# Designs tried in a protein design chat: VH-VL binders against TRIO and F-actin-binding protein (TRIOBP). Part 7

Target 1, 110 residues: TRIO and F-actin-binding protein (TRIOBP), of Homo sapiens (Human) (q9h2d6r1778to1887)
Amino acid sequence: LNFKKGWMSILDEPGEPPSPSLTTTSTSQWKKHWFVLTDSSLKYYRDSTAEEADELDGEIDLRSCTDVTEYAVQRNYGFQIHTKDAVYTLSAMTSGIRRNWIEALRKTVR
Short names: E, the ipSAE of ESMFold2; O, the ipSAE of OpenDDE; V2, 0.75 times the mean of E and O plus 0.25 times the DockQ between their complexes.

## First folded at step 7 (VH-VL)

Design u2 (from c6 with heavy chain I102W V106T; framework fv_daxdilimab; at its last look DockQ between E and O 0.14; V2 from the best seeds 0.00; counts 0 for: pae E 10.8 > 2, placed apart)
Fold by OpenDDE, look of step 7:
Structure u2 (fold): chain C 110 residues (1-110), chain A 123 residues (1-123), chain B 110 residues (1-110)
Amino acid sequence: as target 1 above (110 residues)
Amino acid sequence: QVQLQQSGAEVKKPGASVKVSCKASGYTFTSYGISWVRQAPGQGLEWMGWISAYNGNTNYAQKLQGRVTMTIDTSTSTAYMELRSLRSDDTAVYYCARGHTWYGTTTYYFDYWGRGTLVTVSS
Amino acid sequence: QSALTQPASVSGSPGQSITISCTGTSSDVGGYNYVSWYQQHPGKAPKLMIYEVSERPSGVSNRFSGSKSGNTASLTISGLQAEDEADYYCSSYTSSSTLVFGGGTKVTVL
């Protein structure tokens, strides 16, 4: 199994799925995490050492993923993972990293 | 290929209204947005606002609030911009432009532009 | 919102490298990585040259590059050519979910 891994930030509280918009989100509640994309989930850890120790900080169930879209955020490059239960707001350090993650995540959209 | 075909030049009196059209082709209309940008003679670009062809949401420049209305007709893949209470300083070339982003959201840069529509306001 | 600040004009000889600055505030250029650059020849519609600070659309020459530091974004044109003579406008997403353009810069090739 070859999983995509890397650093991103996630907004602390997932929200209800909203209509697509150009709404900007504050960076005051952003938390940097080490993300690991598996076949059915996006897991995130404090760092790679935490991953090795299986100290999970959070997990997004991609089996219920309905969409992945760009999302305007301050300072970084944002996007959202839409699931049946919630919307998760993430951000990457570069546009290219964001693109790669969106592409990878979209392959898991059901 | 992506094309934005704008309506022809307009000549209006002060106080009148103008409605410019922008017919889109070569892409899925409802997967993008349309922005309107104007340029007075010899002046720079001025953002007027945008509309999402996905959900119809709009956002207008503050200085044009109350005077501008942007609409879409998905059946004809056409965007419209109406500007009311025209005055001489509204004389400009008006451009429609496609907002490009991932998978159908309206975003913050424009990858395709119409050729522009000259609107002249004179007494 | 007020227009972003650009120099009125920039000139260079063929083959030289020139840079156009675009200065805003923390509410636009400094707050977001959503800066775009447009090239406009006389009597023509603007053409997208750079988006998201440094991304280049397909078909745009690699002589054009973008960067940002603080509240100032920059467009660099390397290997200046006669065809590069045009007006250049920067734009930025704002905290009000709007867009704002710079005043434009006339580039002259000597």
Scores: ipSAE 0.511, ipTM 0.870, lowest interface PAE 1.0, mean pLDDT 91
Fold by ESMFold2, look of step 7:
Structure u2 (fold): chain C 110 residues (1-110), chain A 123 residues (1-123), chain B 110 residues (1-110)
Amino acid sequence: as target 1 above (110 residues)
Amino acid sequence: QVQLQQSGAEVKKPGASVKVSCKASGYTFTSYGISWVRQAPGQGLEWMGWISAYNGNTNYAQKLQGRVTMTIDTSTSTAYMELRSLRSDDTAVYYCARGHTWYGTTTYYFDYWGRGTLVTVSS
Amino acid sequence: QSALTQPASVSGSPGQSITISCTGTSSDVGGYNYVSWYQQHPGKAPKLMIYEVSERPSGVSNRFSGSKSGNTASLTISGLQAEDEADYYCSSYTSSSTLVFGGGTKVTVL
């Protein structure tokens, strides 16, 4: 069981696989969300109140996930979730939070 | 799990070229880059350059521009480094290392290393 | 040439703590949180000990810690043991999108 919740930030314009941004001039904006890990997806909401109301901001289907890797970002501690349809770039406030999320996500994908 | 298997030691004369291979296994090859780092006998580490296994883009150390070529063969998960116009001060152990990318333009740390390939350049 | 300055050697007795400095500029160590440290025993490939200034990879002892202040990064080895005797290299991402190593520090356990 891989039920985990917490604040992270996500780049709100995920690319299609395998197209990570390769230039420093790409438009990228971090947006903070409340993330909720389920047994098959990573859902995210504006906050925990939106979670209670089931008002989803987005969802990453982990059944199509091919890799979860650390990824360098300018601020915070970044990682990527690679899926069949898109690559999602997230960041955590501390390296420990990043490590714990990657571990939880890898267990869910496995 | 992750392994980088390098080709064997080589002895070359000045003016020749050498091509070192680095076969990767145990991870998604196209999600990372390969850096090449060399170490002359008794000396420190020198970064030579990087190649993206995603798209083949390269970034070379300025000192080596024009003498080095790095390539990727995704069908065999193998990276290559060719150094031309060899001189005696190119004698070194040449390492390949898996690198995490910075915005897809280079690498900033190396989490897995090959065993190294000794290249000796002498008359 | 090295753009990063390390002491040539550092020594300590078993059980002591030592630090190794790595001084660069605002264009590398000071400007980015992408400093790494590598341990190298004679005849062996380097081993990643610390990345992103202070992150430890899985399997690296918590006796190794990293920090940064201004243009200087530090690797601290607490509880020195005989097997810590090795060469240690720092590295940093640079503003020219390259990577640079320090000159290396030989750690001797007395």
Scores: ipSAE 0.006, ipTM 0.644, lowest interface PAE 10.8, mean pLDDT 85
ESMFold2 (binder alone), look of step 7: mean pLDDT 92; pTM 0.943

Design u3 (from c6 with heavy chain T101R I102D V106S, light chain Y32S; framework fv_daxdilimab; at its last look DockQ between E and O 0.06; V2 from the best seeds 0.00; counts 0 for: pae E 3.8 > 2, placed apart)
Fold by OpenDDE, look of step 7:
Structure u3 (fold): chain C 110 residues (1-110), chain A 123 residues (1-123), chain B 110 residues (1-110)
Amino acid sequence: as target 1 above (110 residues)
Amino acid sequence: QVQLQQSGAEVKKPGASVKVSCKASGYTFTSYGISWVRQAPGQGLEWMGWISAYNGNTNYAQKLQGRVTMTIDTSTSTAYMELRSLRSDDTAVYYCARGHRDYGTSTYYFDYWGRGTLVTVSS
Amino acid sequence: QSALTQPASVSGSPGQSITISCTGTSSDVGGSNYVSWYQQHPGKAPKLMIYEVSERPSGVSNRFSGSKSGNTASLTISGLQAEDEADYYCSSYTSSSTLVFGGGTKVTVL
């Protein structure tokens, strides 16, 4: 079983879909994490060492994922994971990385 | 295919109002946003504002605050732009444009454009 | 908001490569990756050529490429052709969640 892994950032608080904003205030809530995509969840850690130590910082249950969409963010390339419980806002360093993550995540949408 | 059909040319007097329509087809209207961009004769493009067809949120250029109103009719997949208190320098071709998919906002680039609506303001 | 700065005109011979610059500030071009380029022929509506600094829409020739450094974005047209003669406008998303266009550049094919 192969997992997709890589660095991205996530907004501190998941919630309702917000309007796109490039304000500095919203950027201050971004946190960089090491992400690991499994068949049922997106887990994130402080770094790869934390992953090996099973020190989980957070997890998104993709079993309830309904959509994955692009989303405008400051300086990086943003997207959102829509679940039945919440919307998670993430960002990648490049458009290509974002595309790859979105494609990978959309395969988990049921 | 995606199409944005705009209303016809308008001739207005100073102080009057104009309302331009933009009928969208060929895509899910509520999944995108509509922006309005105008271009005075021989001049460049000027962004006027956007509206989300998903939630109706709007954002207008500061220069036009108080004079412009953007609306949508989801039942007819039509966007409207009203500009009030018209002046001679409002003479321009007015374009509606669809943004890319961004959860109904799509406000940072425009992949499809209407053909434009000429609005002439003259005394 | 003031327009982004573009050269008034750029010219080249067929087959040459030309570059159009688009200079803004840290609140627009320098602050986000949401820079777009549009081509406009006389009497026609603008056409999207580049989005998100360097992405090409389907159907746009690979002769068109985009890049960004600091507060300046650039559109490069390689293998210049007669049909490329047009006005080109850059745009950028801003920190105020607005859009701003450049003043436009007239490209002439000699």
Scores: ipSAE 0.425, ipTM 0.861, lowest interface PAE 1.5, mean pLDDT 92
Fold by ESMFold2, look of step 7:
Structure u3 (fold): chain C 110 residues (1-110), chain A 123 residues (1-123), chain B 110 residues (1-110)
Amino acid sequence: as target 1 above (110 residues)
Amino acid sequence: QVQLQQSGAEVKKPGASVKVSCKASGYTFTSYGISWVRQAPGQGLEWMGWISAYNGNTNYAQKLQGRVTMTIDTSTSTAYMELRSLRSDDTAVYYCARGHRDYGTSTYYFDYWGRGTLVTVSS
Amino acid sequence: QSALTQPASVSGSPGQSITISCTGTSSDVGGSNYVSWYQQHPGKAPKLMIYEVSERPSGVSNRFSGSKSGNTASLTISGLQAEDEADYYCSSYTSSSTLVFGGGTKVTVL
């Protein structure tokens, strides 16, 4: 099993009601998380301490992953994880980190 | 107040080893990594490697693999760098620097630096 | 590991703006947003001035700014002051766990 961990950002907020106000800019926001790849899911946490305490921020079920592709984003090096139910947009701080994550995630594609 | 206090200057002969210490204070030692960077006289900065104070994982510059060992002692909040089989071109100021923590990978930015330790290698 | 290319020296008069370049390749500067800049006065340890291409740590004057285009990162010092006379180093981290420094630039305030 090819476990992998690292910092990335994800668009994990299609609209967020708890904000005091929203601007006229996009409602999608990049959120930085500590990502942990398992054999069946990509879990993410506030940081490595939250990982040890099992305080999950979110999880992407990779059992239904159909494709992982590069995707142009504004600032960083983006890619998408396509599952049967949803598409997740992530970004890495380097193109090499993006490549390594795509390579690791593609091992779960069915 | 974050501080990295390094051990004093060393004079060594070729073929010897040196071990430089870096005692951290003013922050949670196990939450950050420590990088080692050296600077030969009149030269630029050269990254040597880093160690996670969280789990002790290391990553060494390719040039130095086999000659360098980095360790931590969490009970004293101290990082160590040992360089073996010294040569005259190892004469340099050796810095420790604090960076962002990552499990088993290098830190990306060094926000606090020790004052440096001069190591002189001469016959 | 390749060094990043910086000019050997840059000079300016008080009050001027100067720019220091840091040129690498697509595998380091061009492919990384983990670019940082360090100031070093003679006999002193380096000080972090810019991280993540353009972010400024607390306590660093807003006269210092960073940017990146293609394979070249830039540090700009506006309103040049005598205290800015120092050596400046760029660095970049790649996904191969390699951190590299530029060769350094001596800034002289005339």
Scores: ipSAE 0.202, ipTM 0.743, lowest interface PAE 3.8, mean pLDDT 85
ESMFold2 (binder alone), look of step 7: mean pLDDT 91; pTM 0.936

## First folded at step 9 (VH-VL)

Design g1 (from u3 with heavy chain D102W, light chain S95D; framework fv_daxdilimab; at its last look DockQ between E and O 0.15; V2 from the best seeds 0.00; counts 0 for: pae E 13.0 > 2, placed apart)
Fold by ESMFold2, look of step 9:
Structure g1 (fold): chain C 110 residues (1-110), chain A 123 residues (1-123), chain B 110 residues (1-110)
Amino acid sequence: as target 1 above (110 residues)
Amino acid sequence: QVQLQQSGAEVKKPGASVKVSCKASGYTFTSYGISWVRQAPGQGLEWMGWISAYNGNTNYAQKLQGRVTMTIDTSTSTAYMELRSLRSDDTAVYYCARGHRWYGTSTYYFDYWGRGTLVTVSS
Amino acid sequence: QSALTQPASVSGSPGQSITISCTGTSSDVGGSNYVSWYQQHPGKAPKLMIYEVSERPSGVSNRFSGSKSGNTASLTISGLQAEDEADYYCSSYTDSSTLVFGGGTKVTVL
């Protein structure tokens, strides 16, 4: 089995898909995590030591994932994971890292 | 299909104003920004500014600050660019272009473009 | 004046590869991950060919590729075809929150 791991940032609270509203008062914060892609989920941890101890910060269930797309953000190279329950906004340090993550995520959701 | 339908060509005198419209279709208008780019005859592209269709925030090119106003009408999915105090060197094709939605007001690239609106400023 | 320098023209024969340069400063191309390339045929609107230095939008031929080194971004067209004859513009979103275009490069297919 091949797993993918790496540092990325995620918005603290996942948002719903964008709406045609003219207003928002978002207080979202970017949080850096160690991400680990498994067969059916994207798990994230404070660091690799927390991964070793199985101390999760969070988990995205990819079995309900419907789309993974690029999404422009100010900080880094952004993308979104759309699931049945939520939309998760992540950012990668480089465009190549983003591309590799999107490709890997799309292949694990079928 | 994403489309940006621009208003027709305009002929104006120096000192007048022009307001160009850009009607969007085929996507969720309020999820994206609209940039305005102009091109004088035989010359290159010049960025004029950007407006978020999400919240109406704007960022204008410094050269045009004070002369340009960009607005949004979400009920018609239409962006507008008004250029005031026209001069002969404002003669150009004016394009609207879609950028990605982004927190803040700026977009970094323009994936769909209108066909352009020729504005001619002559005495 | 344009802040980004492109050659005025580049020529190539069908089937060859050509490269168009876009040179700026540390304040724009050197310090920016937001370099884009646009193709413009006479009398038509520009078309996005490359964004974020090296990303290719859906529907753009894989004969087009982008890269950056230092203060210079490059667009490479492989397998040159008659339809590639057009003007090409680079752009950069800079650290001073401005967007700037290069002066344009006319590509001629011989």
Scores: ipSAE 0.000, ipTM 0.583, lowest interface PAE 13.0, mean pLDDT 82
Fold by OpenDDE, look of step 9:
Structure g1 (fold): chain C 110 residues (1-110), chain A 123 residues (1-123), chain B 110 residues (1-110)
Amino acid sequence: as target 1 above (110 residues)
Amino acid sequence: QVQLQQSGAEVKKPGASVKVSCKASGYTFTSYGISWVRQAPGQGLEWMGWISAYNGNTNYAQKLQGRVTMTIDTSTSTAYMELRSLRSDDTAVYYCARGHRWYGTSTYYFDYWGRGTLVTVSS
Amino acid sequence: QSALTQPASVSGSPGQSITISCTGTSSDVGGSNYVSWYQQHPGKAPKLMIYEVSERPSGVSNRFSGSKSGNTASLTISGLQAEDEADYYCSSYTDSSTLVFGGGTKVTVL
């Protein structure tokens, strides 16, 4: 079984989602990571080498995911993962990439 | 299919209020938002504001702040737009349009539109 | 916020390609990829033609395409047809979490 992988950015403030902003200040909080979607979680690493080394930077438990929605962000294509514990804001470089990720993530939502 | 059924034309006097309804069908109402856009005769489109049918959050155009109120009735899948203190330059066709649900903020595109409601303000 | 700037009118012959520009600022068109285009025939409601700069909704002809450079978004209509005669409006999300429309462009098919 092949897991979906790819580069995206995550807003470095999980929790209650901030109001969407197109300001540079909001963008400065973004961190690029290598994301790996598993059956129950979305893991992210510094890069693919870090993945191979199992050097995890973060993980979103998708078992508690309640919704995945598009979300307006500056310059990129944003979306949010809503979990029981927090809301995570992510962004993809293209609309297509975002669409694919949202679709993939929604398949894991229970 | 997605449909937005708007209330009928209105004729109002200056200073009065108007409340336009927009009944949504063909989709999960609470999964989206409703935006209101108006168009004066022979003029362009003007964004009035947005309301989330998910949580009821609103965002209004600055120009209309204090004069417009958008509401939803989830039980009937209906959105309402009330505009108060009407004046002649409020004469326009008022459209409701479906927008994507955003967490506490406005959507950025509208994929389905009502047929519009003409509101005429005249003495 | 002030309306985005569009040319008042654009014309072309059947089969030609025309382009409509939509110029804003770094606070709207230039600040995000959330630019949309709408087609409006006389007496009709607007129809979404393009969203997120270049994405086409289902059912929209591939003759319509969108792009953006800097603070200017563009709608291109290739293979111009009589039915394309309409008003076209651009819109953009703003850094104030609002939406702004362009002034509209009347497209005439000669």
Scores: ipSAE 0.099, ipTM 0.770, lowest interface PAE 3.4, mean pLDDT 90
ESMFold2 (binder alone), look of step 9: mean pLDDT 90; pTM 0.936

Design g2 (from u3 with heavy chain S31R D102Y Y108W, light chain S95D; framework fv_daxdilimab; at its last look DockQ between E and O 0.05; V2 from the best seeds 0.00; counts 0 for: pae E 10.2 > 2, placed apart)
Fold by OpenDDE, look of step 9:
Structure g2 (fold): chain C 110 residues (1-110), chain A 123 residues (1-123), chain B 110 residues (1-110)
Amino acid sequence: as target 1 above (110 residues)
Amino acid sequence: QVQLQQSGAEVKKPGASVKVSCKASGYTFTRYGISWVRQAPGQGLEWMGWISAYNGNTNYAQKLQGRVTMTIDTSTSTAYMELRSLRSDDTAVYYCARGHRYYGTSTWYFDYWGRGTLVTVSS
Amino acid sequence: QSALTQPASVSGSPGQSITISCTGTSSDVGGSNYVSWYQQHPGKAPKLMIYEVSERPSGVSNRFSGSKSGNTASLTISGLQAEDEADYYCSSYTDSSTLVFGGGTKVTVL
């Protein structure tokens, strides 16, 4: 199946949405991962090899997703996945990539 | 289409307060934020602050801290900006603008603007 | 919170290309890619022309382009037309989670 895949970064500790910041401190917790969007979840791995090995670093249950929003971050182009349990902050390298991911993710929101 | 309908012009005395309204339509109000920007006659744009229509969070320009209050009424899709302790240099056209963000907890850019509300402060 | 620095005026002949600079600091223009440009005709509300340094909203002519280097963002108008005569304002997100506008530039089409 053709799942959307690609590199992005995720803020290490999901939780309540933090205030946008341009400080270096705000990006210190960013972790680059290989993301794989399935029909019900957003999985992320260390890299594509880790994906093949099924070595999952994390997973966001999109069944509980309430919205996906753009979000200002110091570097690159940020967005947030809002779930019933937590808010996840991610960033894409380009505006276009962010747009594509947001659109893809929104399709899974119910 | 997206529209922001602002209240009419105001004339106030120094020391008074003014409350400008901005009724939004054509989109899901609670998914975006509203920013207020003013422009004194012949001058540039000045950012006043923003409010999230999702959670009501606000951020005001330092210059206006303590003197401005932004609120929303989700039931009517209306944003309000109150400016207190008015003085002559508050004379300006006041714009509301939609922040282009879903669940606008902050606004980075403004894709739709109201037509502006002239507020004149004079003795 | 000082305004971003723009030239007071820029002029060009029809068909020419002009550039408007917007200089800030590492706490605003230089700190993120959240720079926007607005066009304002006399007696009208501002219109978004560029967001996130170089992105164009739907309906905005491709004659308008944006870029950034260091603490300076630039708006370029190619193929200058009479209708482009207006005031142009840059804006930037700040590390204080606020927005700041430039002083504005009057563009005159000769």
Scores: ipSAE 0.012, ipTM 0.675, lowest interface PAE 7.8, mean pLDDT 89
Fold by ESMFold2, look of step 9:
Structure g2 (fold): chain C 110 residues (1-110), chain A 123 residues (1-123), chain B 110 residues (1-110)
Amino acid sequence: as target 1 above (110 residues)
Amino acid sequence: QVQLQQSGAEVKKPGASVKVSCKASGYTFTRYGISWVRQAPGQGLEWMGWISAYNGNTNYAQKLQGRVTMTIDTSTSTAYMELRSLRSDDTAVYYCARGHRYYGTSTWYFDYWGRGTLVTVSS
Amino acid sequence: QSALTQPASVSGSPGQSITISCTGTSSDVGGSNYVSWYQQHPGKAPKLMIYEVSERPSGVSNRFSGSKSGNTASLTISGLQAEDEADYYCSSYTDSSTLVFGGGTKVTVL
């Protein structure tokens, strides 16, 4: 079951290899994706067409999520998803979008 | 430069334990995971498990569950793999490898590898 | 079966294209965008050649390309050169959060 979908950006990690795609610029730290929340994960895709084809750009396992918090970033309205193996930094276009995502994510975590 | 320096070769008897170290440099250690992969002489690669350098969480290959322990020391940027109750078929080169992370997620491919540590288990 | 099946060997003449297959199941290759390929020369550690099915890290020749169809991933080496003679391994993580390797393929340049 999908609980929520929408556009957000996720922070690219420092020291990553040059662009993982022929169509993207390797110098960008923030990448825009189509995010899809399920009961156990936050999946993200290039767009909704890629979602229909199940062509993931990435996935965050929410079963190991310990916290979801607002986080100050220079771009837009940031928040972090804390899991047992990593911390993911995302940003939403508006504070309302951020609030709605945090609320939805918190309902799916322990 | 990213570098994973592994401890030296070891010779063990059956029933003993071995602990292999993997010291990382040239990157932010806590941003990545470390996988351990072994290769018996003349054989293919076998994934042993993974540890997050962020929080020490682990996921072990089912075959090795109960015999392997992976740990980290963030103060020295070092990962450790301990294999207990050694058997002759544990003779292998043991690699540590950095798990590549992209878009803030842990991904399951390994962009930098240690040189390997030969562990020989013989009677 | 969750084991990844690769041919034991593949050979080609300099300048030819060869393809190495990696066949799994819907629970690994078919359901995963995290298929990768590694090259290993004798006595050396493996080197990442392809990640996320088709992405090439910097410093890897564009003669190497990856693809996936159904439960089979493929590595293609175009313009085969003597330096390409090595063992090649595919890998995928599974829906049980484990990683599996293929059995390896020895590439011989004739």
Scores: ipSAE 0.006, ipTM 0.603, lowest interface PAE 10.2, mean pLDDT 83
ESMFold2 (binder alone), look of step 9: mean pLDDT 90; pTM 0.933

